VHH binders against Tetrahedral aminopeptidase 4. Designs and how they scored, part 5

Target 1, 336 residues: Tetrahedral aminopeptidase 4, of Pyrococcus horikoshii (o58468)
Amino acid sequence: MERIVKILREILEIPSPTGYTKEVMSYLEKFLKENEVNFYYTNKGALIAGNHPKPELVVIAHVDTLGAMVKEILPDGHLAFSRIGGLVLPTFEGEYCTIITRKGKKFRGTLLLRNPSAHVNREVGKKERKEENMYIRLDELVEKREDTEKLGIRPGDFIAFDPKFEYVNGFVKSHFLDDKASVAAILDLIIDMKDELEKYPVAFFFSPYEEVGHGGSAGYPPTTKELLVVDMGVVGEGVSGKETAVSIAAKDTTGPYDYDMTNRLIELAEENNIPYVVDVFPYYGSDGSAALRAGWDFRVALIGPGVHASHGMERTHVKGLLATKELIRAYIKWKG

## First folded at step 20 (VHH; from u03 with T100S)

Design v02
Fold by OpenDDE, fold request of step 21:
Structure v02 (fold): chain B 336 residues (1-336), chain A 120 residues (1-120)
Amino acid sequence: as target 1 above (336 residues)
Amino acid sequence: QVQLQESGGGLVQAGGSLRLSCAASGFTFSKYAMGWYRQAPGKEREFVAIITRRGTTYYADSVEGRFTISRDNAKNTVYLQMNSLKPEDTAVYYCATWYSGFYWTPSDYWGQGTQVTVSS
């Protein structure tokens, strides 16, 4: 297993639904300390890392994932939930999950359709899946609300779904490759460049609130002139994305990305023989667009590894991950 | 106990030079960026210069080209060579540390300061 995939596996195993990112941040802290990279936290909880005292380029990726929150304890003791982010429910049905209480207790459960037994429900295969007709089956002996309450579970507790990681023939299969794949690419790059990072005016931004739309709205170094967003590339119908290549986004739903940055990224990909595609994403937003809408005055570009089945049972390839890493490297070196 | 002790301040004529020193103890010096702030009478404290643990420097625009920050890790000391001093440079100069290495973040530790007075 390649180092970049190992890193990816490690961070995927850490539950980090939006709003509950303390564990993954702890991982990053340890990682950065081990690699002698300085860092600090913003008030919102973003992690900024780098060794240059005046970074002009910020490379941003988000560590938060889709998830859910306990909305209600049902009369039978199981859990109603609210989605965190754009969780595609049908693609998570049957997935195991961890309920994390405010006091730090953890319980196990499963996302299911209500009344899921085929022997008593003839509509199991036909019902449209929605929050109202699904629930978290708690793996505890509960029969009423009070039983669950005694466990310490309450509305407001987080629900983290298992990533279901598998590595086969270079393919990385898991939930939440959006955007932990990019995080892994950045971390792997940091290992490669740790001794020379200070030579380049770059900082890394680990965002904890991308899935809810405001992660990239604040907290940038005041010297930031350019923001390179590293997020998932889109693989699917109507786009050019490949799991084995880095996508360079010319435009997404929010508008075109910076003309000059995008062109430079393309040129660097060509010059360094990095497998890449230029693409237009039809239903896509990023921390970059969040920053622009927040009124930040810097140029923004976006790249990322091709990810298939986004917000579902996702897949990428190690070649795409490495391509992403190399393009980031190339751009950093070019700016320096 | 963390200690930062500034020295080298004093009275100097415009166009003159001073060299400030800050002796550090009580922490792993080599793991911190070091730098200087200054505060003039009636003004807010302002950033002057920073040097990272690996020796990269950054200066405020007002002192760029005139001041030079350096460090000696063997002596746990950071220096500020101030040339071409101006009356506007009159201030109490404070030694500071950054674990983060970023000058816009809060400093972890501060010295007591040393007075620099530049006469016309």
Scores: ipSAE 0.755, ipTM 0.892, lowest interface PAE 0.7, mean pLDDT 96
Fold by ESMFold2, fold request of step 21:
Structure v02 (fold): chain B 336 residues (1-336), chain A 120 residues (1-120)
Amino acid sequence: as target 1 above (336 residues)
Amino acid sequence: QVQLQESGGGLVQAGGSLRLSCAASGFTFSKYAMGWYRQAPGKEREFVAIITRRGTTYYADSVEGRFTISRDNAKNTVYLQMNSLKPEDTAVYYCATWYSGFYWTPSDYWGQGTQVTVSS
């Protein structure tokens, strides 16, 4: 198993739904210390890493994932939930999850349709999956609200779904490749470049709030001129994206990405024989979108590994992960 | 106990030179970026120069080309060579540290400062 895939597995196994990123940030701190890369936190909790005192290029990927939050304790003691980010509920039905209380206690459960037994519910196969007709079955002996309250569970507790990692024939299968695949590419690159990072005016921005739209709104080094977003590339109808290539986004819902940065990325991919595609993403926003709307005067571009079935049961390929890493490397070195 | 002691300030004519030193103790000097801020009367502190633990330097635009920062890890000392001094350089100069390596983050430690006065 390639090092980039080992790193990806490690971070996938750490729950990080938006709003609950402390554990994955602790992993990043340890990783950066072991590789002699300086870092600090922004006020909102983003982690900025790098060794150059004047980073003009910021490479940003997000460490937060989709998840859920306890909305209500139901009359039978099980849990109603509210989504964090755009979970595709049918893809998460039946997944095991962890309820994480504000005091750090952890409980197990399953996302299910309400009244889930086929032997009493003839609509179980047809019912549209919505927050209103699904719930978290808690793996505790509970029969009423009071039983669950005594466990210390309350509205506002986080729910993290199991990623279900597999690696087969170069394919990585897991929830939350958006955007842990990009994070893994960056971390693998940091290992390769740690002795030369100080030479290049680059910092890495590990964003904790992308899935809710404001991770990239603040916290940039004051020297920042360019923002290279590394986020999943779309695989599907109407795009050219491939799990085995890095996608370069020419445009998304928030408008075209910077013309000159995008052209340079294309040129670098060709010059370095990096497998790539160029796409327009019809339903897509990023930390780059957040930065521009917040008023930062940056040139912004976006690349990322091709991810199939985004926001659901995702898959990518190690070739796409490596292509993404190599395009980031090429851009950093071009800036130096 | 952490101590940063600046020295080398004084009065100098415009166009002249000064060399500031900052002797450090009480922390692992080689793990910190070191640098200088200055503060003129009635003004906010402003960044002057930083040198990373591995020797990479960065300067404020107002001093680049005229000032040179250096460090000697064996002596736990950082230096600021100031050439072509201007009256606008008149300020108290503070030695500062950054474990993060980034001058815009809060400094970990700083000294009491040394006065630099540049007369026309």
Scores: ipSAE 0.509, ipTM 0.835, lowest interface PAE 2.6, mean pLDDT 95

## First folded at step 29 (VHH)

Design bb1 (from z01 with T56S)
Fold by OpenDDE, look of step 29:
Structure bb1 (fold): chain B 336 residues (1-336), chain A 120 residues (1-120)
Amino acid sequence: as target 1 above (336 residues)
Amino acid sequence: QVQLQESGGGLVQAGGSLRLSCAASGFTFSKYYMGWYRQAPGKEREFVAIITRRGSTYYADSVEGRFTISRDNAKNTVYLQMNSLKPEDTAVYYCATWKTGFYWTPSDYWGQGTQVTVSS
């Protein structure tokens, strides 16, 4: 297994739904310390890392994932939930999950349609999946609300779904490749460049609130002139993205990205023989978009590995991950 | 105990030069970013220069090309060579360390400062 995939697996195994990112941040801290990379936290909890005292380029990726939160304990003791982010419910039906209480206790469960037994519900295969008709089946002996309450489970507790990681023929299959795939690429790059990071005016921004739309709204170094967003490339109908290439997004739903940065990224990809595509994303926003909407005055570009079945059972390829890493490297070196 | 002791300050005429020194003790000097701040009367403390662990240097725009920061790890000392001094360079100069290495983040430790006065 390639180092970059190993890193990806490690961070995928850490539950990090938006709002509960302390564990993955601890992983990053340890990682950065081991590689002698300095870091600090913003008030919001973003992690800024780098060894240059005056970074002008910020490379950003988000560590938070889709998830859910306990909304209500149902009369039978199981859980109603609220989605965190754009969770595509049908693609998570049957997935196992961890309920994390405010006191740090963890329980197991499964996302299911309510009344899921085919032998008593003939409509089980026909019903539209939505929060109102689904629930978390708790893997505890509960029969009433009070039973679950005794366990310490309450509304407001987090629900993290299992990633279901598999590595086959270079393909990485897992939930939450958006955007832990990019995080892995950045971390792998940091290992490669750790001894020279102080020479390049770059910092890394690990965002914990991208899935809810405000991760990239604040917390940038005051010296930031450019923001390179590393998020997922889109693979699907009507787009050019490939799992084996890095996508350079010319435009998404929020508008075009910076003309000069985008062009330079394309040039660097060509010059360094990095497999890439230029694409236009039809239904897409990023932390870069959030930054621009927040009124930050810097140029923004967006790249990332091609990810198939986004917000569902996702897949990418190690070639795409490596391509992404190399393009980031090329751009950092070019700026320096 | 961490200690930073500045020296080399004084009175100099415009166009003149001074060399500040900061002797450090109580920590592994070679592992820290070192730098200089200054505070003029009635003004906020401002960043002047920083030197990384491996000797890369960065300066405030106001001193770029005139000041040079350097370090001697064997002596646990950081220096600030100040050339072409101007009256606006008059300030108390402080030696500092950085935990994060980012100049806008809080320094871990500060010296007592040394007065630099540039006369017109």
Scores: ipSAE 0.726, ipTM 0.890, lowest interface PAE 0.8, mean pLDDT 96
Fold by ESMFold2, fold request of step 30:
Structure bb1 (fold): chain B 336 residues (1-336), chain A 120 residues (1-120)
Amino acid sequence: as target 1 above (336 residues)
Amino acid sequence: QVQLQESGGGLVQAGGSLRLSCAASGFTFSKYYMGWYRQAPGKEREFVAIITRRGSTYYADSVEGRFTISRDNAKNTVYLQMNSLKPEDTAVYYCATWKTGFYWTPSDYWGQGTQVTVSS
């Protein structure tokens, strides 16, 4: 198993639904300290890392994932939930999950259709899956709201779904490759470049709120001139993306990415024999979208590993992870 | 316990030179980025220069080409050589550390400052 995949597995095993990123940030702190890379936190909890005092390029990936939050304790003591981010409910049905209380206690559960037994519910196979007709079955002996309240579970507690990691024939299968695959590529690159990072004007931005639209809205070094977003590349109908390549986004729902940065990324991919595609993403926003909407005066481009079945049970290939890492390296070295 | 002591300030004629020193103690000097900022009366503090733990140097645009930061890890000392001084350089100069390496973040430690006055 290649180092980039080992790193990816490690961070996938750490729950980080948007709003609950402290544990994955602690992993990053330890990683950065071990590699002698400086870092600090922004006010809303993004981690900025790098050894050059005047970074002009910021490379951003998000550490937060899709998840859910306890909305209500139901009359039978089980849980109604509200989605965090664009969670695709049919793909997560039947997944095991962890309820994380505000005091740090952890409980187990399962995402299910309400009234889930085929022996009493003839609609179980046909009913549209939505928050109103699904719930979290809590793995505790509960029959009423008071039972669950005694456990310390409250509305506002986080629900983190199991990632289900496998590595088969170079394929990585897991929930939450968006965007932990990109984070792993950056971390693997940092190991390679740690002794030379201070001579390139680059910083790395690990954002905690991308899935809800504001991770990239604030916190950039004042010296920033370019933002390179590393986020999942789309694989599907109408795009050229591949799990074995890095995608370069020319445009997404929020408009075109910077012309000169995008051209440079294409040229670097070609010059370095990096497998790549160029795509227009039809339903997509990013930390870069948030930065531009917030009014930041720098240029933005986006790349990322091709991810199949995004926001669901995802898959990528180690070749795409490595292609993404190498394109980031090439861009950083070009800026130096 | 951590101490940063600036010295070398004074009155200098425009076009002249001055060398500031900052003696450091109470921490592992060679692991820290060291730097200088300055503050003129009635104005906000301004970044001047920073030197990485490996010796790479970076400057504010206003002083680049005129000022040189250096460090001597054997003496736990950082220096600021200031050449071609202008009246606009008049300020209290503070030695500082940035564990993060980013000058817009809070410094971890700073000294009491040394006055530099540049006369016309």
Scores: ipSAE 0.458, ipTM 0.813, lowest interface PAE 2.6, mean pLDDT 94
Fold by OpenDDE, fold request of step 30:
Structure bb1 (fold): chain B 336 residues (1-336), chain A 120 residues (1-120)
Amino acid sequence: as target 1 above (336 residues)
Amino acid sequence: QVQLQESGGGLVQAGGSLRLSCAASGFTFSKYYMGWYRQAPGKEREFVAIITRRGSTYYADSVEGRFTISRDNAKNTVYLQMNSLKPEDTAVYYCATWKTGFYWTPSDYWGQGTQVTVSS
């Protein structure tokens, strides 16, 4: 297993639904300390890392994942939930999850259709999956609300779904490759460049609120002139993305990305023989667009590894991860 | 106890030079980014210069080309050579540590400062 995939696996195993990124941030802190990379937190909880005193380029990726929150304890003691982010429910049905209480207790459960037994529900395969007709089956001996309450579970508790990681023939299969795949690429790059980071005016921004649309809205170094967003490339019908290549996004739903940055990224990909595609994403937003809408005065571009089945049972390839890393490296070196 | 002690300040004529020193103690000097900021009366604190653990330097635009920051880890000392001084450089100069390495973030520690006065 390649180092970048090992890193990816490690961070995927850490539950980090939007709003509960404490554990993954702790991982990053340890990682950065071990690699002698300086960092600080913004008030909102973003992690800014780098060794150059005046970064002009910020490379941003988000650590938060899709998830859910306990909405209600049902009469039978199990849990109603509210989605955090754009969770595609059918693709998570049957997934195991961890319920994390505000006091730090953890419980196990499963996302299921209500009345899921085929022997009593002939509509189990036909029902449109919605929050209202699904629930978290708690792996506890509960029969009523009070039983669950005694466990310390309450509305407002977080629900983190298992990533279901598998590595086969270079393919990384897991939930939440959006965007922990990019985070892994950045971390792997940091290992490569740790001794020379102080020479390049770059900082890294680890965003904890991308999935809810405001992660990239604030907290940038005041010296930021360019933002390179590293997020998932889109693989699917009507787009050019590949799991084995880095996607360069010319445009997404929010508009075109910076013309010059995008062109430079393309040129660098060509010059360095990095497998890439230029693409237009039809239903896509990023921390970059969040930043622009927030009124930040810097140029923004977006790249990332191709990810299939986004917001579902995702898949990418180590070649795409490495391509992403190399393109980031190339751009950093070019700016320096 | 962490201590930063600045020295070398004084009165100098425009065009003159001064060399500031900062002696550090009470922490592992080599693990910290070191630097200088200054504050003139009635003005906000202004970043001057920073030096990384490995000796890379960065300067404020206002002092670039005139000031040079350096460090001696064996002596736990950071220096600021100030050449071509201008009246606008008049301020109290503070030695500081930056654990984050970013000059806009709060310093971890700072000294009492040394007065630099440049006469026209």
Scores: ipSAE 0.849, ipTM 0.937, lowest interface PAE 0.6, mean pLDDT 96
Fold by ESMFold2, fold request of step 30:
Structure bb1 (fold): chain B 336 residues (1-336), chain A 120 residues (1-120)
Amino acid sequence: as target 1 above (336 residues)
Amino acid sequence: QVQLQESGGGLVQAGGSLRLSCAASGFTFSKYYMGWYRQAPGKEREFVAIITRRGSTYYADSVEGRFTISRDNAKNTVYLQMNSLKPEDTAVYYCATWKTGFYWTPSDYWGQGTQVTVSS
């Protein structure tokens, strides 16, 4: 198993639903210390890493994922939930999850339709899945709200879904490849470049709130002139994206990305024989979108590994992960 | 027990030169980015120069081309060679460390400062 995939597996095993990213940030701190890369935190908890004192290029990927939050303890002691980010309920139905209390205690559960037994409910196969008709079945002996309250579970506790990692014939299958695949590409690149990283005017931004729209809205080094977003590339109808290539986004829902940065990324991919595609993403926003909307005066572009079935049971290929890493490397070296 | 001790300040005529030194102790000097900032009365602290653990150097626009930062890891000392001095360079100069390596973040340690006064 390639190093980039090993790193990806390690990160995937750390729950990080938006708002609950301290554990994955601790992993990053250890990783950066071991590789002698300097870092600091922004006020709202993004991690900025790099060895060049005046970065002009910021490479950003997000560490937060989709998830859920306990909304209400139900009369039978099980849990109603509210989604964090664009969680696609049908593709998460039946997944095991962890309820994480504010004191750090952990419980197990399953996302299910309410009244889920086919032997009493003829609707289980066809009912539209909504927050209102689904719940988290808690793996504790509970019959009423009081039982669950005594465990210490409260509204506002986080629910993290199991990633369900598998590596088969170069394919990586897991929830949350958006955007941990991009983070893994960056971390793998940092190992390669650590002894020369101070020579390039680059910093890495690991953001904790992308899935809810404001991860990239603040916290950039004052020297920043360009933001390169590394986020999943779209695979599906109407795009040319592939799990085996890096996607370069020309435009998404928030408008075109910077013309000159995008052209340079294309040129670098061609010059370095990196498998790539250029696409327009029809339903897509990013940390770059957040930065531009917040009024930052720097240029923004977006690349990322092709990810199939985004926001659901995702898949990518190690070739696409490596293509993404190599395009980031090429852009950093070009900026030097 | 970290100590940073600046020296080499003084009075100099415009166009002249000074060399500041900063002797460091109480930490593993070769692992740290070192730098200088300055503060004139009634003004905000101003970044001047920073040198990475491996010797790469970076400067504020106001001093680039005139000032040179260097380090001697064997002597745990960082230097600031200041040439073509102007009256606006008049300030207290502080030696500093940045564990983060980014000059806009708070410095981790700083010295007591050395006065540089540039006369017309």
Scores: ipSAE 0.452, ipTM 0.807, lowest interface PAE 2.6, mean pLDDT 94

Design bb1 (from z01 with T56S)
Fold by ESMFold2, fold request of step 30:
Structure bb1 (fold): chain B 336 residues (1-336), chain A 120 residues (1-120)
Amino acid sequence: as target 1 above (336 residues)
Amino acid sequence: QVQLQESGGGLVQAGGSLRLSCAASGFTFSKYYMGWYRQAPGKEREFVAIITRRGSTYYADSVEGRFTISRDNAKNTVYLQMNSLKPEDTAVYYCATWKTGFYWTPSDYWGQGTQVTVSS
């Protein structure tokens, strides 16, 4: 198992639904200290890392994931939930999860359709999956709201779904490759470049709120001129993306990315024999979109590893992870 | 106990030079980024220069080409050589250090400052 995949497994195993990123940030602190990379936190909780005091390029990836939040304790003591981000409910049905209370206590459960037994519910195979007709079954002996309240569970507690990691024939299968695959590529690159990071005017931005649309809205070093977003590349109908390549996004829902940055990324991929594609993403926004919307005067581009079945049970390939890492390296070195 | 002690300030004519020193104690000097800020009366503090633990140097636009920061890890001392001084350089100059290595974050330690006055 390659080092980039080992790093990816480690961060996948740490729950980080948007709003609950303290544990994954603690992992990043330890990682950066071990590699002698300076860092600080923004007010909103993003982690800024680097060794050059005047970074002009910021490479940004998000550490937060999709998840859910307890909305209501049901009359039978089980839980209604509200989605965090664009969680695709049919692909999470049957997944095990952890309820994390505001005091740090953890409980286990399962996401299910309400009345889920085929032996009494003839609609179980037909009913559209919605928050209103699904619930979290707690693995506790509960029969009424009071039983669950006594456990310390309350509305506002986080629900983190198991990532379900496998590594098979070079494929990585897991929930939350968006965007932990990009984070792993950056961390693996930091190991390679740690003794020379001072030479390049780059900082790394690990954002905690991308899945809800505002992770990239603030917190940039005042010297920032360019933002390179590293986020998953789309694999599917109407795009060229591959799990074995890095995707370069020419345009998404928020408009074209910077012309000169995008052209340079293409040239660098070709010059360095990096497997790549160029795509237009029809339903996609990013931390870069948030930065531009917030009024930052940056040139912004986006790349990332090809991820199949995004926001669901995802898959990528180690070749795509490495291609992404190498394109980031090439761009940093080109900046000088 | 951390101490930063600036010295070398004074009165100088426009076009002249001064060399500031900052003696440091109470921390592992060679592991820290060191730098200088300045503050003129009625103005906010302004970044001047920073030197990394490995010796790379960076400057505010207003002083680049005229000022040189350096460090001597054996003496736990950082220096600011100030050439081609202008009346606009008149300020109290503070030695500073950052664990983060980023000068826009709060500094961990500051000295008492040394006055530099440039006559027109």
Scores: ipSAE 0.455, ipTM 0.805, lowest interface PAE 2.6, mean pLDDT 94
Fold by OpenDDE, fold request of step 30:
Structure bb1 (fold): chain B 336 residues (1-336), chain A 120 residues (1-120)
Amino acid sequence: as target 1 above (336 residues)
Amino acid sequence: QVQLQESGGGLVQAGGSLRLSCAASGFTFSKYYMGWYRQAPGKEREFVAIITRRGSTYYADSVEGRFTISRDNAKNTVYLQMNSLKPEDTAVYYCATWKTGFYWTPSDYWGQGTQVTVSS
């Protein structure tokens, strides 16, 4: 297993639904310390890392993932839930999950359709999946609300779904490759460049609130002139993305990305023989968009590894991950 | 006990030179980015220069090309060579350390400062 995939696996195994990112941040802290990379936290909880005192380029990726929150304890003791982020429910049906209480207790469960037994529900295969007709089956001996309450589970508790990681023929299969794949690419790059980072005016921004739309709205170094967003590339119908290549986004739903940065990224990809595609994302937002809307005065571009089945049972390829890493490297070196 | 002690300040004519020194103690000097900032009366603190653990240097635009920061880890000392001084360089100069290495973040430690006065 390639180092970059190993890193990816490690961070995927850490539950980090939006709003509950303390564990993944702890991982990053340890990682950065081990690699002698400086860092600090913003008030919102973003982690800024780098060894250059005056970073002009910020490379941003988000560590938060889709998830859910306990909305209600049902009369039978199981859990109603609310989605965190754009969770595609059908693609998570049957997935195991962890319920995390406010006191730090963890329980196991499964996302299911209500009345999921085919022997008593003839519509189990036909019903549209929605929050209202699904629930978390708690793996505890509960029969009523009070039983679950006794366990310490309450509305407001987080639900983290298992990533279901598998590595086959270079393919990385897992939930939440958006955007932990990019995080892994950045971390792997940091290992490569750790001794030289102080020479390049770059900082890394690990965002914990991308999935809810405000992660990139604040907290940038005051010297930021450019923001390179590293998020998922789109693989699917109507787009050019490939799992084995880095996507350079010319435009997403929010508008075109910076012309000069984008062109430079393309040029660097060509010059360095990095497999890439230029693409237009039809239904896509990013922390870069959040920054621009917040009124930050810097140029923004976006790249990322091709991810298939986004917000579902996702897949990417190690070639795409490495391509992403190399393009980031190329851009950093070019700016320096 | 962490201590930073600046020295080398004084009165100098425009175009002149000064060399500031900062002696550090009470912490692992080699693990910190060291630097200087200055503050003139009635003005905000201004970043001047910083040097990384490995010796890379960076300067404010206002002093770039005129000032040189250096460090001697064996002596736990950071220096600021100031050449081609201008009246606008008049300020109290403070030695500082940044664990984060980012000059805009709060300094972990700083000294009492040394006065630099440049006459026209």
Scores: ipSAE 0.848, ipTM 0.937, lowest interface PAE 0.6, mean pLDDT 96

